VHH binders against q9uj72. Designs and how they scored, part 13

Target 1, 324 residues: q9uj72
Amino acid sequence: MFCGDYVQGTIFPAPNFNPIMDAQMLGGALQGFDCDKDMLINILTQRCNAQRMMIAEAYQSMYGRDLIGDMREQLSDHFKDVMAGLMYPPPLYDAHELWHAMKGVGTDENCLIEILASRTNGEIFQMREAYCLQYSNNLQEDIYSETSGHFRDTLMNLVQGTREEGYTDPAMAAQDAMVLWEACQQKTGEHKTMLQMILCNKSYQQLRLVFQEFQNISGQDMVDAINECYDGYFQELLVAIVLCVRDKPAYFAYRLYSAIHDFGFHNKTVIRILIARSEIDLLTIRKRYKERYGKSLFHDIRNFASGHYKKALLAICAGDAEDY

## First folded at step 21 (VHH)

Design W5
Fold by ESMFold2, look of step 21:
Structure W5 (fold): chain B 324 residues (1-324), chain A 124 residues (1-124)
Amino acid sequence: as target 1 above (324 residues)
Amino acid sequence: EVQLVESGGGVVQPGRSLRLSCAASGFTFDDHVMHWVRQAPGKGLEWIGNIYRSGRHFYNPSLSSLVTISRDDSTNTLYLQMNSLRAEDTAIYYCAKGRTPETYDFRYAYPDYWGKGTLVTVSS
């Protein structure tokens, strides 16, 4: 346990859990001409991922069928994506999202940024393993082939999952801050490389000292400096790294707000964040969202989504008393 | 006080049909999802099926050819019709209800309250 505020998710292990009966009710919901979508929500959003895996195993044992496959046959559109997504183990869900970000027409760079800038060393190791096992491909090789330039180099550093975990060094923080400041002034390829190496490799604790020193020597916030000095996906990735170092739940709150309000309701981003963070820090993300944007995340989802899709998202998000 | 009272159990010969009833009281029956669940001796709970106010119903795929669930909202009664009974259908049969629907209650259809059950014995 460390000093400071705890982060929390919104989905926890259910008490009095009966995977066999849950699987039977899902069988009834899925194995006829009609689908009981309310029952799918009532069960799957109210179990943690470990419990969902036990339900899937019970379903296979009783009916000889793949629960995810049956859901994909019966469900459509974004509701399908939510319900199927809940059934992935977390490393496989990250692998799944990265695969689909790269293997369609074009590349979804924002998906790559969101996942790779935010995951811990352990999460990256596990997603690389899941990607290899599920797709028979190397994640690093796919990123290399689908991206280019300093954007690629930065993603390739992040996907190694080898960020330093040591204690802070204030003298080195001052040196690193000077390197970052010079990189914003000189903008050579070598300076961009030095900047990304610092941001990708130093510990979060060290980087917070570096950002404080950067403010001291430049008079600028690190994000503002990056926005003024760089552009394109390289700039967006560097900003994502800085934001995740400072306050990862606030980064996700910003991403959710943008996905809901900028350029329409971007369903894939909302679904991905709610599922991936549901057992980690989604409650903390909700707090940051309301603090910064005035309205609850629950309110905004209720306002922009509809049908069973909306119900599923709201069940995952949960709300404060005033939302109900 | 919420009550669910099952009746119609007893000893019955294999191959016969049986209709169970569940009398509901102490709540507004009409809007609740209703369920039948059974437990054979020495086994765990087995979900039989449910029925919504609309008449939409869903059955455990293992039992769907043998059972029919219906409800009569005017008499607050849930029914389970079982045909061609077998020895393995010997069990305590429970009536269950979902929660009162509220806006964004994400457990409203899942069984929340249970009756005491009625014993059905299928024996020569």
Scores: ipSAE 0.783, ipTM 0.935, lowest interface PAE 0.9, mean pLDDT 92
Fold by ESMFold2 at other seeds, look of step 22:
Parts: sequence; C-alpha cells; structure tokens
Structure W5 (fold): chain B 324 residues (1-324), chain A 124 residues (1-124)
Amino acid sequence: as target 1 above (324 residues)
Amino acid sequence: EVQLVESGGGVVQPGRSLRLSCAASGFTFDDHVMHWVRQAPGKGLEWIGNIYRSGRHFYNPSLSSLVTISRDDSTNTLYLQMNSLRAEDTAIYYCAKGRTPETYDFRYAYPDYWGKGTLVTVSS
C-alpha cells in the first residue's frame, strides 16, 4: 500500500506569513485574565514549526517575554501541553519527552520505546545534543540508570544512532535470519543479545530482506515469533523496531489507537505523536488508522476529547471532507 | 459584495483623541471576529486588537492603554477609540474581519478580509 508518495504530514508552511503580526495577536491573547484560546489555535496550529520559531523570536523582540513561558502561565491541563509542545523545535521536543519519561517516580517505558525505536540516526544525534544543552545531562547515562536488562541494552544500542544506512546484502540476510530463528528457539541471554544487535544495527532495507528470509526459514512472521518467544518491555521494544522497519506510519496508527481505546485516552501519547509527526507523516498515519480501524483518527479524537484541547488536536490532525 | 468602509480619519493634534468607524455590509456582521490594524508610513502592518461577537476583546499590549474597540451589531459598525495620540500613531487604519465561524474551522478568528483604510495624521 505504498504505491506513489504516501508519506506526508498535515501541517505545512503558511502562505502570506507575517510573524510580527502573529506575535502581536498572541500578545493580546495572553496578557490578561481572559485568554483568547481560539486565537492561539488559529495561529499556532496553522504555522509550521520553523514559522512558530520566527513568531517566538518576534514575541521576545517586541515584548521582552518568553512565549512558551507566557502560555504555561495562562493555560492549564492538556491544552497547555499541546500549545507549549508545538513551540519546541523537533529535537528539543524529543529530548523534552524523554526527560519527563525518566524524571520523577517511575519510568514511562512506552515513551522511550516509541521515540527510540522510530527515530533515524540524524534525529537521534540531534535529540542527544538538545538533551545535553537543555538539561545539562547525558541522555545515554540517564537511560542506563533508569532501565535494566536486555531492554536497557537494546535502548542503549538504539540511542547510539549508528544503524547501518543503505546497506543490503542478500547472503548476509539469510545468515542474520538464521541467527534470529535460533534466538527464538534457544532464548538464552546470548541469543537475546544477538537478536537485538541485528534489529538495532542493520539498515531498514537489509532488515526487510532478513524478515523475508525469516519467514522462509521458520514459516512464521517475525512479530508473531517475537511475541511467542519473549515478554515484557524487551519484547515490546523488539516488536516496535520490526513494525517501524515495515511500516512506520502503521506503527504510529497502532500506537494512537491503543492510546485512545485500550488506555482510556492516554493524553500524553496522543499529544506526542500528533505534534512529533505533524510535519513528517501524520497524513499517512491518518490513512493507516482509517484503513485498519474503520473510523478516522479525527472522529476518535472528536469523540474522546473536549474543549479547546479537542480543537487543538483536531486542528493538528486535520480531517477529510467527510469529517467536517 | 463584502465591504468594510473605514471613516473618521484626518489631521489631529498630539494628545487629542479620535474615534474611527468601520461600516460593514454584504455579510452577517454579528457572527464575525472583527479587527483593527494599522500601517505607519514606511512600516509594516501592526495589529491593534480584535473583538468577538460576545464583546470579548483583546489588544496589542503595546497599544492597550491608548485604544478601546467596540462594536454595534444593530448598525453593523465597528469602532476604534484612540486617546492621547502621538506622532507615531500617524498611519492608515484598516478594519478587518475573520471568517464565518463553522464547526472545526481553525482559522475563523484570524483576519481574512480587509478594508481600504482611513488615514490618521497626528501633526503639530
């Protein structure tokens, strides 16, 4: 179902963009007891991230104030999280989400999985830099201290950002598939290590060959095999890697559906995916969602969210003509 | 058919006040967010403020002590009251409107249509 160009976001550079006027209207919206929340949505969800950065610069230049800070003072709950989140450059947003996934009580392993299993080498490099600059902490050290076991080892491999790129070798794919098959048969610590090293280090193109050979050898789909062989967050991370290799938009559609229906609308996950994918593949994610689940993502957000929070999410998601 | 016609401009001395009007026709005035915007000679556009059908209003923080926006839905008229005028308030003043509010129109309040403007000169 990838004939033609299907990878596309929902947010694009606005035509006739005036960052100074946008900043003035945001200033009016935010200074006082009454907040013009509709204007915040009308501006910030209708600009790309690069344009939002220019608005924030204009706001600072004109008013001597931090736009994100002013929004946090005036806004509350999940609407605040959406509007503030839109103002982060993408690497800093990833860093922000990872920081909060690990800081405080407990660790949000699903956030770690979702980000680290899906990002490219370049995105991982940029998020590590953003994390260091923003928090004065080393991302790898924080992951190491907050996780354990093979789950930790797999995350540590991913966060290096050193996956092979553009490499394919059909003979090696057969050998790698045999290693994966034996790892599902034997399940020792050494087999788990070999398995995660293949999944983390081989290129996407090579892994697709490996998964085809795995099917030939075992007669079984790679995800089904992992689900039968392993459990816990290690199993979930391995599955996320395989799904991202196969069809990354479908992986995010699955994550959104689960966040909405299996968890009673897990706000953090919905917000994170919509913002992070809005300029990359959110339109494609929407298509996968409707294909697999029967109803549009727009419909489900409309049904489960409310108020200005709902309006902001729907503005980012956008819909087909039939949704409106 | 949509028309926004600004009036009330002219020459005024510093420290004085002016009230500008914008006569609206060709659409249902009551439903729209209305705006005032100005452009000083050789400068870019500067947003002054807006007002919703409910009377809720918001002003550019740089101008909030100088301006009051009001609307009269019975006469389809938008007003801008300006006080303590300064030379830097010399500008062409434009009336603007947002789109008709529709379910899930996420641009409805942002200026979409503009008048031709009225000149205000604050001199001597």
Scores: ipSAE 0.796, ipTM 0.940, lowest interface PAE 0.9, mean pLDDT 92

## First folded at step 22 (VHH)

Design X2
Fold by ESMFold2, fold request of step 23:
Structure X2 (fold): chain B 324 residues (1-324), chain A 124 residues (1-124)
Amino acid sequence: as target 1 above (324 residues)
Amino acid sequence: EVQLVESGGGVVQPGRSLRLSCAASGFTFSSHVMHWVRQAPGKGLEWIGNIYRSGRHFYNPSLSSLVTISRDDSTNTLYLQMNSLRAEDTAIYYCAKGRSPEQYDFRYAYPDYWGKGTLVTVSS
């Protein structure tokens, strides 16, 4: 498969890693009368997830205590969410975020969109297994019960984790582009179904050909066309799929910019993206952010957050030399 | 340039108390987080505790009732007080320092330089 760009995260395995000493310092940080929040940041944001798992195991072995539990007891608000979130294995973090997006009085549709539109087949498979193991529930059944309409149908197709891979057929791409064009003109339920089936099931490589053909046929950019033709969460999900196909790091940069600058600050979105992408493409996301919005992500986080919460986010994000 | 020199080690009878010192030079002692760490024969490093420039301090929960860390910024000296010593406290005791404080140095409090250590033997 063609991705168009090399991607890189911001968090890597630490050299000279000593999980026992790290666990001891975290014990000191969490188990006394005072909490050493700087030490939590100094250790946990400077280890990869696999190393954090080893620290948690050492902590339990030495003290008979659950590291995540001790952090939840001592920490509060968004700082707690960041530090606890760092301790989840990646598939379980996705499952955790989806679970909490769907439980309670409301559904966080943006969380569902962000995770399900962006994850690969393998990531979806792993998150479904983690969801089942952790919550004793079926992820697909929960999505079905918490959503409706074409939005639901699209999410249900994505969560199958069965997007075609490696296939490209220029003649089929032209045919698919015609279907997308017709769906934007005629907005029947059947057209919406055909549209989301193409976007959810065709390979990224094939969809890039489809989007080029769509431009040729319609004279419009695919995202602009979707925005003009549809509304609500269905429209937002379709846009997310297209953006992820084109340039997934740019999609996340857009999401971060929106979360930081939209009316009412959206801390959960910022936290989720930084954690989930930190070992995958967060460095590339930073590049796209600066290219598109003029200021670094580091700069905007500095103004978005405060206290130890800010320090933790900035430690995960890291910056260019001029940010420091 | 940077030096951390531990002293006060030696042979001590079980049940006694001992105070170790760490003389620091070559850096601005008062601005750095300082640590005590020990290594028993044949075992890995065991973190004892730290102390911030403000005097805030944190201890390994396994040792918190047995140790006290203090610092004297006027003499650039770090102290470790240990009480009710046992044979298992036999170890080489190291002092260590954090990094030079910088805005947005997210590792500033974690140990990055170590002394050569002083041997404490709890026996005889």
Scores: ipSAE 0.840, ipTM 0.950, lowest interface PAE 0.6, mean pLDDT 92
Fold by ESMFold2 at other seeds, fold request of step 23:
Structure X2 (fold): chain B 324 residues (1-324), chain A 124 residues (1-124)
Amino acid sequence: as target 1 above (324 residues)
Amino acid sequence: EVQLVESGGGVVQPGRSLRLSCAASGFTFSSHVMHWVRQAPGKGLEWIGNIYRSGRHFYNPSLSSLVTISRDDSTNTLYLQMNSLRAEDTAIYYCAKGRSPEQYDFRYAYPDYWGKGTLVTVSS
């Protein structure tokens, strides 16, 4: 029986779904001289991903055309990125984002961290398959070539998708906590390796016990200890792992707040999180966001984004009654 | 009470033209996106097209050369002009409206309320 907290997304299967009529309306929106951007939003943000796939199939069957291709021809900028992103099956969307994180100018380490620190074993397995099928490349080989040091080693461990599940052992948790404490004190390469192996391989349930024991032994919060002991992308990745173990929706709320406020509106991060979490825990992320930052995610998106791009993001995010 | 009443249906010979009307009441017609949809015997719904308050309009690519949608906000009436009618245009023709634009939502242009339809039979 699953014993974790309930989480919920914002996008659900639409009732009375008619993929043929939806495809016809999208044909009207995309195939003439003018583009009906409101209709694109009104349909595609109001269907779950499985339904969007059925619409794309109906569109191809009726018109002999690729719906995603037609959208890319008619749309531009961030609005195109949102609408095209909605049409990716979840494993392929993760693969797409990782590919572009590594194959552009430089490597987007925060994208790698955000995806690999947060995904379950099943999600990682499916994303590796999608990456291979779509790009004819091995995800592990690409991570290896684009990263280095303990950061690389930690990502390589995560991407195996083999985190322990189920059984917990309180006595082992005390032992694991002592290893983490020693690693923060000694900071050798061997200690860094032991630390990341514990964080990447132990179950979430076991790690929560480990973090409790760490507090008992050290008198410090685990994140504070990592911040004091390590630096660079290795430190950022370790913190992301701990935050995801503790409260994954809160981790994503933090990432969204940072993307909106700390560096200007970082479009790629906002788009990625909203799409990837829309059917998983985006409602829960919204709740953590408001609880922690005082203003709703809806409010902040409305304030910082514009045009049809804003409308699409707000449709995916949805809001509480007071947001409207 | 929202009302959409289609009219102008009946039996018509192939090759002729026909204009259907939809009389609207119970809402601010001039502010809503309006649609035409049809259902041929034994077939599913087929979206014909829509028209926005500004006059912007969009048509099912399969029908775009055969139809024209217009609206008269002074009489609260939506029109569908069909030319060179064929037997396959035999269908029940429905008028539909979107949601209120004065209430922000992300589905405002999608059909929300439907009329009862008017039957068009294209027969020799």
Scores: ipSAE 0.824, ipTM 0.945, lowest interface PAE 0.6, mean pLDDT 92
Fold by ESMFold2, fold request of step 23:
Structure X2 (fold): chain B 324 residues (1-324), chain A 124 residues (1-124)
Amino acid sequence: as target 1 above (324 residues)
Amino acid sequence: EVQLVESGGGVVQPGRSLRLSCAASGFTFSSHVMHWVRQAPGKGLEWIGNIYRSGRHFYNPSLSSLVTISRDDSTNTLYLQMNSLRAEDTAIYYCAKGRSPEQYDFRYAYPDYWGKGTLVTVSS
């Protein structure tokens, strides 16, 4: 279902996998006076998520202890966040990140945008289930209460997880492009609603046709038009949707570059993207990053992070031969 | 050619102590993380512990009160001291090594190569 190039992650199932021995080595790493942080990295960044779940089960069976809990007790700061994050099943990790983006004072709108603009219908369904099971709360209700305006309306549409799939109609694409153009010209609440309904509801393939027709009608790129017409988190969310439709790995490469360079190293964003994309498209994201920004993602992480935290991030990211 | 040769096995009475040795060759012993692993009859592999080139060491929590791992880099030898032996300690004991150390090898400390093992039988 990808437009031209197949996407790949950086983490694959390990060969010759022994979850019992892995659990024993993690027990040695975590249950003594000293912590073997290198062994944590050597095991947990080198197994796929399914294998990590088997290790956690063996650890609990063998020692009567919660592996994530033991890591939280022994580890600190961002290294703790990476290593604990690796232990979440993917839908639960998305739910965990959304919960913490909205819990407490303020809201992390960029986290909401990044997750909800990029996830597929199936991923959204699974994260809603995980959110309900883990937090005894309704994800949609929490988004509604923590956001407002057209930003809220757009997130609420995305979180339904009901985007059309496989649909393409060139005549409708021209009509939709005219609606988008009018919305940029008139900017009424009703036009904004029609705009976000098109962007949230049409298939990726249909939206690519719509964006081409928009260029034909307006003479503008869709992202440039949104940037000129709207502002705030509504504008940022609309841009994120368009970028994900056009080239989702490139969107994440942009997010990583911004997280590393714009206001200092934004640890939560880097950790979240590396973990969430590691088995999906992180290798493809690396390629887009190097192509667009000149330096490899590996190089930039090496230069901006330190200690075992850096080692963990680099192990998840992996590098090309010249990075080593 | 990498070689790990375990020795010191045999029949031992319950309650006694035993020291196993692992003679290493074909690699820079002083640079590698070293491990002891055992396999009881009909059972899977059980990790005993490791020791880093710095001397830092870590043990399986189930065995930590019974074992001591040490290394002598001048003779390329790894040791396992076992005390208060029980019948359940009957197993083949393997020496294992980590990978060649490199700046960004994120698997360097995990066991990569095993010796043939030495049999320890704990019996009256």
Scores: ipSAE 0.843, ipTM 0.953, lowest interface PAE 0.6, mean pLDDT 92
Fold by ESMFold2, last read:
Structure X2 (fold): chain B 324 residues (1-324), chain A 124 residues (1-124)
Amino acid sequence: as target 1 above (324 residues)
Amino acid sequence: EVQLVESGGGVVQPGRSLRLSCAASGFTFSSHVMHWVRQAPGKGLEWIGNIYRSGRHFYNPSLSSLVTISRDDSTNTLYLQMNSLRAEDTAIYYCAKGRSPEQYDFRYAYPDYWGKGTLVTVSS
């Protein structure tokens, strides 16, 4: 049996790229009373992040101005959030989203879960560095201060960015599956600690073996078992980890569907996922979305969003021929 | 067959004004965003400005006090008015068009097709 999964984004490096001319057109779009919002979309959603950084540099060199700052001055609401978000380097965008999840009133636990459960070791190391440089704060200390209990302990383990890679041991998988089963039967603090350490530290490949062994011994799917055994944000985080291990694009498709359909359109979640995954696996996420939910992601965004905000989201999402 | 034909170039004295024209054919001119771009000898492309179907227009901030772009949809003609010309304005001037406007074409306003250009030489 062959397993040759290949993930793709929706945004690629543009051919025949001219950052100076792009910066000039953006300057014209932002200079006066009238803002050329269509040109902002036509340029910024059609360049990869590395090219957007070159445009921002050209803009600064030519006009002595900060492109992100000028856009924030001219734009408003969710359209501003999309266009400004596109201009962050990926580690800084993750850091930005985590900072705002924790800085204000309360904590946006779903943002913490989505980012920390899904990022690779390298992505976590880079976001911690960006967080420190941008905010002069330690990401781990901020998470510790804003969260508690086993939810905190699990996030603290994930944010270390030290998941094992490439390791498989079938005998250990069987033993780990028994530990997970015991943790669902006996819900002590020590069992919760052992459970989250397995889920946070074992490689994806090893965890797939563990989940198969868990189903063999319990007769139950791992997600179903966690949902029956635990609750609150700890339970939600454990489920997110399992879903990311199994099929990370499907996890994000599920998150997008929930953000669009559950209790209204949750703009922050849609924006964050589309931007963060646009160059990684957003095309694959689109495919999983249509496979599971019947309608394309493009169709659902078109029906729930409006104005230039909608245009920007659709430009990032892109569609199949039948969507247009 | 899409054609964009620039005209009105030539040798002009510094301090003078000049109007360039771009004759369009082979597409519905009134539906497209139109652009002027120039390239000075030994330099890269410099975007001058654009104009939408509605007459909305936007200019490169470094040139906005020196240029005016207009369009005449009845004659399918794009215009560039340049004032107080300097030696630095010596360049090949191109007109360009955006794509056919469609509801979900997110590149529709960006230059897609270019004319061959007209040479403007500002010398004294």
Scores: ipSAE 0.841, ipTM 0.954, lowest interface PAE 0.6, mean pLDDT 92

